# Designs tried in a protein design chat: VH-VL binders against Ureidoglycolate lyase (DAL3). Part 20

Target 1, 195 residues: Ureidoglycolate lyase (DAL3), of Saccharomyces cerevisiae (p32459)
Amino acid sequence: MVTVVAETLTKESFEEYGTIISPDEEISRMQNLEKGANQGTAIKLLQVSQVENKSTSKVPNWNLFRCFPQPHLNRVFTQGSNQAISHSIKVLEKHPCSTQTFVPMGRTSAEVAYLVVVAKEIGNKPDLSTLRAFTCLGNQAVTYGLGTWHAPMIVLGKEEHLDFSVLIYESLDPDRPEKDCVEEHYSDGDVCIII
Key: E = the ipSAE of ESMFold2; O = the ipSAE of OpenDDE; V2 = 0.75 times the mean of E and O plus 0.25 times the DockQ between their complexes.

## First folded at step 12 (VH-VL; framework fv_sotevtamab)

Design f3 (from e5 with heavy chain K59R R98K, light chain Y31W R60K; at its last look DockQ between E and O 0.74; V2 from the best seeds 0.00; counts 0 for: pae E 3.8 > 2)
Fold by ESMFold2, look of step 12:
Structure f3 (fold): chain C 195 residues (1-195), chain A 121 residues (1-121), chain B 112 residues (1-112)
Amino acid sequence: as target 1 above (195 residues)
Amino acid sequence: QVQLVQSGAEVKKPGATVKISCKVSGYTFTDYYMHWVQQAPGKGLEWMGRINPEDGGTRYDPKFQGRVTITADTSTDTAYMELSSLRSEDTAVYYCAKDRGYKYGYAFDIWGQGTLVTVSS
Amino acid sequence: DIVMTQSPDSLAVSLGERATINCKSSQSVLWSSNNENYLAWYQQKPGQPPKLLIYWASTKESGVPDRFSGSGSGTDFTLTISSLQAEDVAVYYCQQYWDTWTFGQGTKLEQL
């Protein structure tokens, strides 16, 4: 039995599992803010997230995920608060040959919009001693590192769904589905997140 | 007992079509891919293609693409391989073979007895 | 396309001695995430269909004698028969199953 309390997503907190795109966090760290792009109307930040491809495909896919909150998660969540809502994780998966980036669409930077659950690997399985969970704002994107174990996307909030644009390199070889996705399943209650 | 029993030897003329059957017993036909392998006299093994009997999905080696058709009849647990526009170099023994899926390797654990096809000019 | 090349094409070995057959793939068949090599070995005796000996490069199929072993990783693989018996006279094939299925050209093993 493993239980973890969800924490706020930050660049540092997530660094063992991948990278994030977190505009407010990145801007707050700049020494000098100059709008030097787009003829003086933009700030361009380079290389804020790392994408890697070890698949047989040279062309990435942009997939669309429409994700729905389960009934007990269809409520308002506040950043930094523990509301003692329990959520059981039934599957963790990894993409052994590509990073995977989820970019949420339709939520503001003020909204806690989704939950990310990740683990590192031990013996070709999730290392549950490294299990962590993060509440993510509507303007934050996540890139899971190559081979990082993660739960399928978990939507939070009163909206009926949250759409994601998802970037991943996939082999899509019907004869070798394990190249794109490997899963580990858990019984109810064995892996729980407190939100 | 798991068995793959193939139809008997055939003699064909150039330009003809041959259709070889492979009857399955001893396991659930739709659970595993069925493969076809060509072995010309005194030569090595060449993979021709495979079928997923569950949905009929096929994949072929480019060497045979356009001349080979692999099918499965789940009502009789029988796979078929049809090779058209036969040439003398198609004279060979043809095997059906079952793979084992990811967990146990995609290798071929059970083979049919082979079917000799002779293409005489 | 992955090409499988075996060496030697033929080999003669005295009873009780070691036989070694090599197989090289034109690209790696190692799935480094799980450290699995998508490679099999088959034995084919005259007039018979091939028989699976080894899968995942080194895992022996049930009923295969202990004298058979597979080794190697990535692009270079070896089938070893530690002490040849007369019944081991056959043609041996390696096969990759990383992307489609491709056989090596075969190695004929004979008693010297």
Scores: ipSAE 0.256, ipTM 0.707, lowest interface PAE 3.8, mean pLDDT 91
Fold by OpenDDE, look of step 12:
Structure f3 (fold): chain C 195 residues (1-195), chain A 121 residues (1-121), chain B 112 residues (1-112)
Amino acid sequence: as target 1 above (195 residues)
Amino acid sequence: QVQLVQSGAEVKKPGATVKISCKVSGYTFTDYYMHWVQQAPGKGLEWMGRINPEDGGTRYDPKFQGRVTITADTSTDTAYMELSSLRSEDTAVYYCAKDRGYKYGYAFDIWGQGTLVTVSS
Amino acid sequence: DIVMTQSPDSLAVSLGERATINCKSSQSVLWSSNNENYLAWYQQKPGQPPKLLIYWASTKESGVPDRFSGSGSGTDFTLTISSLQAEDVAVYYCQQYWDTWTFGQGTKLEQL
């Protein structure tokens, strides 16, 4: 059994697994703010997240995910709090040739909106000794790096659902639908996240 | 025992169409792609195309695209390969072959006995 | 399309001697996710359909004699017969099944 406690998502904490778009972090770090976008009504930050594609045979796709919180997760979560709620991870997946970006829609920075679970790799499998979990705010987006093992999106909160716009490069090869997706399955209780 | 049994030899004239069959036994027909391979006399193997019997999805080699039609009848566990506008160059033995699937690799583990198609004036 | 190129086109080997056939793919057929090479070897005797010998570059099909072995990764592959037997006289083909399916041109193995 592997159990990890979820930590707060930050740019630094997620650096080994990909990149995040974290508006409040990024804006707070700016020394000179210029309002040069949209006739002075917007701040534009360039290249806040890294997207990669290793194959010319793949095309970028924007997909929509409507995710529903499981009953035990259908409650209010606050940043920095430990409610000691356990959640079992049943599958980890990776995309060796494409990053995958999840942009939550319709949530604010005041909300802990979803959980990210990631791991490093050993022998083409997730290294559970490196398992980490992050609570993510409603205005934070996550990009899983190439080959980063991660759990399917886990929604937190009292809302009925959370929508994600998802950017991923996908193969159009009808003969090889599995080319850029590897899954590892776990039994209930084998991998647990404390939120 | 897994077997692929093909229809008998064909003799056709240029411009004609030939349709050969491959009957499957010993495994679930819809679980694996069925492939067709051409081999001209004294020449190598050339993949022509494949069908997914489950959904009827096909892919063809560009060399044969437009002239070849692969079909599958799940009620009889039979795959078909139709080649139209026959040319003398189409004289060859044609094989159907089953692959192993993605889990064990897409190599062709079972082959039909081959069907000779002769195109001559 | 991935082009498969075998070498040599023909090979004559004495009984009991080692036979080596090479196959090169125009692009890698290695899948990083499972670390498998989508490469197969076939044997075809006169008047018979091809027979699968090796898949995933080095895994022997059931019933294949121990003297047959496959090696290589990425773009370069080798089929080896450690000690040629009379029944090994045949044409051998490599095949990639990473992107569609394509065969090498074949290597005719004869007894010297």
Scores: ipSAE 0.109, ipTM 0.618, lowest interface PAE 2.3, mean pLDDT 92
ESMFold2 (binder alone), look of step 12: mean pLDDT 94; pTM 0.960

Design f4 (from e5 with heavy chain K59R R98K, light chain S33Y; at its last look DockQ between E and O 0.06; V2 from the best seeds 0.00; counts 0 for: pae O 11.8 > 2, placed apart)
Fold by OpenDDE, look of step 12:
Structure f4 (fold): chain C 195 residues (1-195), chain A 121 residues (1-121), chain B 112 residues (1-112)
Amino acid sequence: as target 1 above (195 residues)
Amino acid sequence: QVQLVQSGAEVKKPGATVKISCKVSGYTFTDYYMHWVQQAPGKGLEWMGRINPEDGGTRYDPKFQGRVTITADTSTDTAYMELSSLRSEDTAVYYCAKDRGYKYGYAFDIWGQGTLVTVSS
Amino acid sequence: DIVMTQSPDSLAVSLGERATINCKSSQSVLYSYNNENYLAWYQQKPGQPPKLLIYWASTRESGVPDRFSGSGSGTDFTLTISSLQAEDVAVYYCQQYWDTWTFGQGTKLEQL
């Protein structure tokens, strides 16, 4: 049995697994906040996340994921709170050839909106000894790096659902969808996240 | 005694598909990855891919991606490797191999006897 | 992909003499957590499947004679046969199993 306590998502904490888009964090680091976009009505930050593709046969696709919180997760989560809610991870997956970016839609930084679970690899499997979990704010996006082991998106909160715009490189051939997805399955209770 | 027994030699034409089997005995089929390795005549060993028989999860070498399909039947303790769009270059002996697992490393401790696939016009 | 490179491609050694085969990985296969090298050595004789000799870079598989030994760490590995026997004539392969599985190109060991 592996149990991990979720930590707060930050650029630094996630650096080994990919990149994040964290508006408040990024803006807070800016010394010169010049409004240089949209006729002075916007701040433009360049290259806040990295997208990669190893295959020339794949194209970037935007997919939509509507995710629903499980009953035990269908509650309000706030940053810094420790409610000691346990959640079992049943599967970890990776995409060896493409990054995968999840952009939450319609949420704010005022709430913890979803959970990210990641692990490093050992012997072509997730190394559960390196399992980490992150609570993510509603305005934070996550890009899993190439081959990063991660759990499917886990939605938190009282809202009925959370929508994600998802960017991933996929095969152009609809008749031959390349399964750039490797999965490892776990029994209930084997891998638990404390939120 | 742990054994991997593969199906017999195959002769195929270019463009055809071959499917070879590897039947397992002597150990729990789902506890270890099953690997497939290609060896062209007089050439080295090339890993093609693996399957986790427990969940059906597969990984393939990019060289074979799109043409190779590895499957497992847990009811018969048999792994399969299907290679499509056969080319003359696919003429080789194909091995199934069991690895040692996570705890003891994923080296291949048991091998099948090999299956010769000949692709010729 | 981790590329495995063996040296030499072929080697001729007299009976009773030491045979040394080297293997280099393009990146480290040492795991700091358990301090194990995810590296194996195989022996393959004509018409036979490969046989596992060494795993974890230096651990002999059961039944493997003591004259076979593996050494090295990180990216550089060596298989040594301390005293070559006639039955040791074969092709030897190194393999990493850290990230996917990749083999060296093989080293043909012949009797001089």
Scores: ipSAE 0.000, ipTM 0.540, lowest interface PAE 11.8, mean pLDDT 91
Fold by ESMFold2, look of step 12:
Structure f4 (fold): chain C 195 residues (1-195), chain A 121 residues (1-121), chain B 112 residues (1-112)
Amino acid sequence: as target 1 above (195 residues)
Amino acid sequence: QVQLVQSGAEVKKPGATVKISCKVSGYTFTDYYMHWVQQAPGKGLEWMGRINPEDGGTRYDPKFQGRVTITADTSTDTAYMELSSLRSEDTAVYYCAKDRGYKYGYAFDIWGQGTLVTVSS
Amino acid sequence: DIVMTQSPDSLAVSLGERATINCKSSQSVLYSYNNENYLAWYQQKPGQPPKLLIYWASTRESGVPDRFSGSGSGTDFTLTISSLQAEDVAVYYCQQYWDTWTFGQGTKLEQL
């Protein structure tokens, strides 16, 4: 039995598991906002997230995920507040040869839109002592680092779905699916998140 | 007892087609890939391709792509390999073999007895 | 396109002596995340189909005598027969299964 309380996603809080793209966080730390890109109509921030490729493919894929909230998660969530909703995690997975970036589409910038559940690795399995969960805003993207165990994406909010653009390097070898994804399964109630 | 029993030897003329059967017994046919391997007289083993009997999905070595067709009939637990546009260089023994998937390595643990195909004018 | 190259092409060994067969792959067949080498060894006697000896580079197939052992990692692999018996006279093949399946050209092992 492992239970963790979800926390707000920040660059610092996620640093053990990967990187994130967090526009409001980045902008709030700038003292001088220069619109030096797109002929003076944009602010360009460089190298905000790290992508790595250990696969045999030199060309990444952009995949589309349309994710649906479970009925008990089809409600409004508040950033950083405990909502007293329990959610059971039944699988964690990893992508051994690539980072994986999830970019949400179709939610407002300030909306709590999804939940990320991650763990570090021990002995080729999730180290549940490092299990953490993060509530993520509709304008935040997550890049899982190499070897980071994570739950399938969990949608929060009143909308019927949340679409993600997903960047990953994949071998797509039908004969060796373990090159792209490894899974660990859990019984209902053994790994729980309080949201 | 796990067995792969192949159809008998065949003699063909250049340009013809041969279809070899591989009958499975002693395990669930749809659980494992079936592979086909060519061995020309006095030569080594060459992988030709494989089929997943569960969904019929195939993969072929480029050397044979376009001339080989591998199929599976789950109602009779039989795999087939069809080689078209035969040439004298296709004279060989052809083996079917099953693998064991990820857990025990994708190596070939059980082989058929082999089928000699002779291509001559 | 992983090319498997065996050495030597043929080898003559006295009964009771050690036989060593080498196999090199053109690319690493080690997957660091499961720590397995995707490599097998087969024995083929005249008129018979090949017989699996070793998988995962070093794991003996059930029923294979202890005198057969596999070693190596990455690109360099070795099959060793610690004490040759007359029944071990055969052709030996390595096989990679990291990306599709390919065999080495074979090594003929003969009794001196």
Scores: ipSAE 0.307, ipTM 0.714, lowest interface PAE 3.8, mean pLDDT 91
ESMFold2 (binder alone), look of step 12: mean pLDDT 94; pTM 0.960

Design f5 (from c4 with heavy chain I51V N52D N54E S55D G57E K59R R98K; at its last look DockQ between E and O 0.04; V2 from the best seeds 0.00; counts 0 for: pae E 19.1 > 2, placed apart)
Fold by ESMFold2, look of step 12:
Structure f5 (fold): chain C 195 residues (1-195), chain A 121 residues (1-121), chain B 112 residues (1-112)
Amino acid sequence: as target 1 above (195 residues)
Amino acid sequence: QVQLVQSGAEVKKPGATVKISCKVSGYTFTDYYMHWVQQAPGKGLEWMGRVDPEDGETRYDPKFQGRVTITADTSTDTAYMELSSLRSEDTAVYYCAKDRGYKYGYAFDIWGQGTLVTVSS
Amino acid sequence: DIVMTQSPDSLAVSLGERATINCKSSQSVLYSSNNENYLAWYQQKPGQPPKLLIYWASTRESGVPDRFSGSGSGTDFTLTISSLQAEDVAVYYCQQYWDTWTFGQGTKLEQL
């Protein structure tokens, strides 16, 4: 049995598992440094998250995921709060040949909108000693690194669903779906997150 | 004890075909890729291809594409490498090698003893 | 297409002295997600199959003596034998396993 307490998603905290797009973090760091000269109606930050392709596919897919909170997660969560809500992880998966980027749509920067659960690999399985969980705001996107083990997207909040735009390189071989995704399954209670 | 035991040495004429076996014991054959590597006398190692024993999926180095066929027989836990249209430069020791990684390409942790194939006119 | 180039082609080292073998890849073999380099080193003694020494550039395979070490990252890698023993006379190969599998041309290590 493994139990971990969810922590706040930040660029630093997620660094071992991939990269994130975290606008408020990026902009707040600029507030401590002078911004460049006025450059029109936008601030452009380059290369904030890394996409990688180890597959034979040359063209990525943009997929749409409509994700639903489970009943015990269909409630308000607050960053840094100790609500002590338990959630059992039933599966971890990896994409061995591509990064995978999830961009949430429809939630504000003030909302804790989803939970990301990740682990590093050992012996071709998730290394549960490295298991971590992160509460993510509605304006934060995550890119899982190549071969990073992760739970399917877990929605938090009172809304009925959360949509994600998802970027990934996939073979889409109907005879060998495991080429795009490898899974490990767990019994109820074996892997738990406290939110 | 993990062991890869290859079939014995072969002498072939140019244009012939050779088929080498690699019998596995000591681990679950279907859990790991099986690789084949060529080493010409006094030369370096050349990767030829690999098979997924679970479903027979293969990948080959372009240098050997069209002449090599790698297969796996899960009823006997035996991998095979067949090389056709043999040339004198195919004279080499051929190794089977177990991938270290479950269904994902890593280094090769266990090697067979090698099979010498001599192609002479 | 990743080409692996070793240097030197051969070297001779006295017993008890340090041996250093270099390997350069034409492209980076560093996987950013886990910060591991997909690089291995093999030893091949005469009449024997290759033996895995090092994987992930610096991780020693079980049973390999402490005198063998691997270092480097990205495109430049080194195998070091800190104090040569007679049984270390062999050919050494680097291998990348980032994109398919390719070996370096080999480095023959001889005893002076």
Scores: ipSAE 0.000, ipTM 0.445, lowest interface PAE 19.1, mean pLDDT 88
Fold by OpenDDE, look of step 12:
Structure f5 (fold): chain C 195 residues (1-195), chain A 121 residues (1-121), chain B 112 residues (1-112)
Amino acid sequence: as target 1 above (195 residues)
Amino acid sequence: QVQLVQSGAEVKKPGATVKISCKVSGYTFTDYYMHWVQQAPGKGLEWMGRVDPEDGETRYDPKFQGRVTITADTSTDTAYMELSSLRSEDTAVYYCAKDRGYKYGYAFDIWGQGTLVTVSS
Amino acid sequence: DIVMTQSPDSLAVSLGERATINCKSSQSVLYSSNNENYLAWYQQKPGQPPKLLIYWASTRESGVPDRFSGSGSGTDFTLTISSLQAEDVAVYYCQQYWDTWTFGQGTKLEQL
C-alpha cells in the first residue's frame, strides 16, 4: 500500500513532471515588469508552458473533457486545507510521444478544483515510491511532460462537473489509431491519496 | 519454440543507413519489449533501445539517440532497427532480444542470431 | 544513466575451481516495493548471442546449471561459478534493467 499526501501545485513542485500555467503565481513573479497588452487591458505572458511532440505523424488536437467529482470528493476544497480525505488511484497512464495539457474551464483560484497524481518511472513502469499528488486551483493548468506517469483527471469540489480543454498530439491516420497511452492498473486501496 | 530471426549481414558505406529486421515466432509479439543491442568486434554489449510492439513506444540510449529508429510491425511480427549516418564505428553485430516483461524482470531471455553490419569506405 | 562496472576484465580459472565475477552499479537497482534487484547476468560464447543466466540478481534462468549462482543487492553483485567447466569459457556480462538497460563492460573467463 502506498499513501501520499497531496501538496499544493506550484511551478517548482511540478517541474520534474511537466509545466503548469499558474496565472497568479506567474503574475506575482513579474509584478515589476511592464505587462501591458491589448492597449493596456491585458497582461501577456509568453511561453508559460511547454508543449512537445515526438512524432511526425501526429497533430495537435484540442479535446474536451467533462469530469465529475466522485461522491467522496464532492465537497469544497480550499487551498491549504487538510480534510484527510482518502482517494484511491486505480490507474496511472503516460503518453510517451506527446505532452498533454489540461486547462480547467469555468473555475477560479478561490478553490481547489482538481487533483493531479504523478509518478516517476522505474523499470519502464510507474515507481509508486515516487508518487506525488498535487491539489490544483481552478485557474491552474497542467501540462504533463513526455512520458510522465499520471492519473486520469480527478475533479474536486461541489460543482457538478469540471470541464477541461485538453491539448494533445494525436495520430494523423484515423485508421491507425496510435494509442500513445500506456496504462498501469492498481487494485482499490493499493494507491491512496490523502487530500 | 520461441525464436527471433534476424535479417542477413549488411555492408554499407559511411553516411549510409541500414535497416535490419527481427522476425518473431513462438510468442505474442506485443506482450514484450523488443530490444536492440550493439556489439562491436571484440567489444561488449551495448543496449541501443527498445520498442513496445503494442503501441510503438520507444526508448533509446542517448548514444544512439537521433540516429537509431526502432519500429515494430505487428502484422508481420517483425521488429526493425534502422541506423543512419553510419560510421566505421558502427561496424558491429546487432542483436534483437526479447525481455521477460515487467512481472519477471526485463532481462533478455531470447536473442536473435545477430546481424553483422560492416561499414567501410 | 546507470553505469555498470564489472571486475575483473578478465579471469583465468582452472577446471573445477571457483570463478567469481563482480558487478557494480552506479545506482541501486533494488526496488523497495518488491524487494527485487533489477540485475541480470549473461553468458556469451564466441560467435553466439548472449545467453541469460541469472535475473533478479539471483534467480537462475531455466536450463542454467546449478553451478551458476548470483548474489548481491543494491549496487554490488556477484556471479559465481562454483566449479568451472570447460564449456563455461565465455564472456560474462551483467545488466541492469532498473532504469532503461545498461550492460557491464564484460568479463572474459578463460581456462587456466
Scores: ipSAE 0.013, ipTM 0.545, lowest interface PAE 8.3, mean pLDDT 92
ESMFold2 (binder alone), look of step 12: mean pLDDT 94; pTM 0.960

Design f6 (from e5 with heavy chain K59R R98K, light chain S33H; at its last look DockQ between E and O 0.03; V2 from the best seeds 0.00; counts 0 for: pae O 11.6 > 2, placed apart)
Fold by ESMFold2, look of step 12:
Structure f6 (fold): chain C 195 residues (1-195), chain A 121 residues (1-121), chain B 112 residues (1-112)
Amino acid sequence: as target 1 above (195 residues)
Amino acid sequence: QVQLVQSGAEVKKPGATVKISCKVSGYTFTDYYMHWVQQAPGKGLEWMGRINPEDGGTRYDPKFQGRVTITADTSTDTAYMELSSLRSEDTAVYYCAKDRGYKYGYAFDIWGQGTLVTVSS
Amino acid sequence: DIVMTQSPDSLAVSLGERATINCKSSQSVLYSHNNENYLAWYQQKPGQPPKLLIYWASTRESGVPDRFSGSGSGTDFTLTISSLQAEDVAVYYCQQYWDTWTFGQGTKLEQL
């Protein structure tokens, strides 16, 4: 049995598992807020999240995920509030040959919108001693690093769904699904997140 | 006992079509892919294509694309391979074979006895 | 396309001696994540369909005598018969199944 308490998603807290796109963090660190892009109406920040491709495909996909909260997660969450909501993880998955970026659509920057659960690898399996969970705001995107074990998307909040644009390189070989995704399954209660 | 039994030898003229059957017994037909392999006299094995009997989905080697049609009849547990526009170089033994999926290798563990097709003018 | 090339095309080996057949793929068939080589070996005797000997490059199929072994990784593979028996006279094929399915051209093994 492993239990972890969800933390606030930040660039620093996530750095061992991948990168994130976190606009408020990026902007808050700038000393000059010049709107030097798009004819003076935008601030452009370069290379905020790293993508990598080790697949046989040279062309990435944009996939669309419409995700639905489980009944016990269909409620309001706030950063830093411990309401002792338990959520059992049944599967961790890994994309061995590509980073994977999830960009949420339809939630505000003030809303806790989803939960990210990640682990590092040991012996081609998740190293549960490194398991961590993060609450993510509606304006934050995550990029799972190459080979980072992660739970499928977990939506939080009162809305009926949350859509994600997902960037990944995939082989999509119908005869060899293991090229794109591998899974490790857990029994109910073996891996739990407290939110 | 797992067995793949193919239809008998055929003699065809150039331009004709042949349809070979492969009847399955001893396992659940829809659980595994069925493959078809060509072997010309005195030559090696060439993969032609495969079918998933569960949904009828097919994939063909480009060498045979457009001339080969692989089908499955789940009511009779029988796969079929149809080769059209026959040429003299299509004279060969044709085998059906099943694979075992990822866990035991995607290799072909059970083969039919082969069907000789002779194409002559 | 992955091309499989066997060598030699033919060989003759005395009973009780070691037979070695090589297979080279034009691209690696090793998937490092699962550490498996997507390669099989088959035996075909005259008038018979092929028989699976080895899958995952080195795993012997059930019922295959232990004198048959497979080795190699990536692009270079070997089938070894440690002590040839008369019943082992046949044509041997390697096959990749990393991307579709492709056979080598075959190696005819004869008794010397």
Scores: ipSAE 0.426, ipTM 0.774, lowest interface PAE 2.8, mean pLDDT 91
Fold by OpenDDE, look of step 12:
Structure f6 (fold): chain C 195 residues (1-195), chain A 121 residues (1-121), chain B 112 residues (1-112)
Amino acid sequence: as target 1 above (195 residues)
Amino acid sequence: QVQLVQSGAEVKKPGATVKISCKVSGYTFTDYYMHWVQQAPGKGLEWMGRINPEDGGTRYDPKFQGRVTITADTSTDTAYMELSSLRSEDTAVYYCAKDRGYKYGYAFDIWGQGTLVTVSS
Amino acid sequence: DIVMTQSPDSLAVSLGERATINCKSSQSVLYSHNNENYLAWYQQKPGQPPKLLIYWASTRESGVPDRFSGSGSGTDFTLTISSLQAEDVAVYYCQQYWDTWTFGQGTKLEQL
């Protein structure tokens, strides 16, 4: 049995697994990777996340995911809270040839909106010794790097659902099933996240 | 050939305002930030601020904030730096400088020739 | 603000000898996303504007002689002139352009 405690998502903490878009964090740093836009009414941060594709037979697609919180997660989560809620991970997946970006829609930075669970690879399987979990704010997006093991999105909160705009490279043939997905399954209780 | 040509030397009294210009040629004015740098006699370089000529967005060093105003005229490819409430300490050479952009780093690859501003009673 | 500190303030080197100037930033100027150091070196001669020598810590600007090199990462950087020439007598500045723009105090390089 592997148990990890979820930590706060930050740019630095996620570097090994991909990239994130964290507006408040990036703006607060005031790096020069930004440029004024919209006649001074906006801040444009350039190249905030890395998108990659290893296949010439795939194209970038924007998909929509409507995710629902499980009953034990259908509660208010706030940054810095210590509720000690346990959640079992039953599957980890990876996309060897494409990054996958999840952009939450309709949530704010005022609440923890979803959970990200990631791991590095060893022997073509998730290395559970590197398992990490991150609580993500409603205005934070994540991009899983190539081949990064991750759990399907886990929604937190009292809202009925959380929508994600998802960017991933997929087959040029819409009728062809996507094969760029490897899954590893776990029994209930084998992999647990404390939120 | 990329060039930044600045206006001529200025002599001002304390409390006055000076406005110097920097005319751009040889590249697209709106593609890069324009910076202003102060250098007092015998002293080092100090960044004052920058403008995005595309949208007029500015950032200033806190040291100069409140006294410095940087503007850009895209119709004439000219940047301006206005410094108000002049003090004797503002006696310096002022440079405009173009940076390399975000893709190649924001180092200053092209500089104006400098404008001497003398503040004296 | 990120503070840039150079060392030494002044340096005298004989012709043909190596000159080394150090620059330290109060914060890291390494961007993990592209693994670039947002650090530049400038040369300034009397009565002239500064001239860009090195950017991204180690990339020479076009036209800059090979004897100039930049090294370092994170917070510690070095400008090296492998063999000092007479025309290299000048004041040298490091600059970070990671968070706004700030210069070191400058290093005056003189000939012995």
Scores: ipSAE 0.005, ipTM 0.549, lowest interface PAE 11.6, mean pLDDT 91
ESMFold2 (binder alone), look of step 12: mean pLDDT 94; pTM 0.959

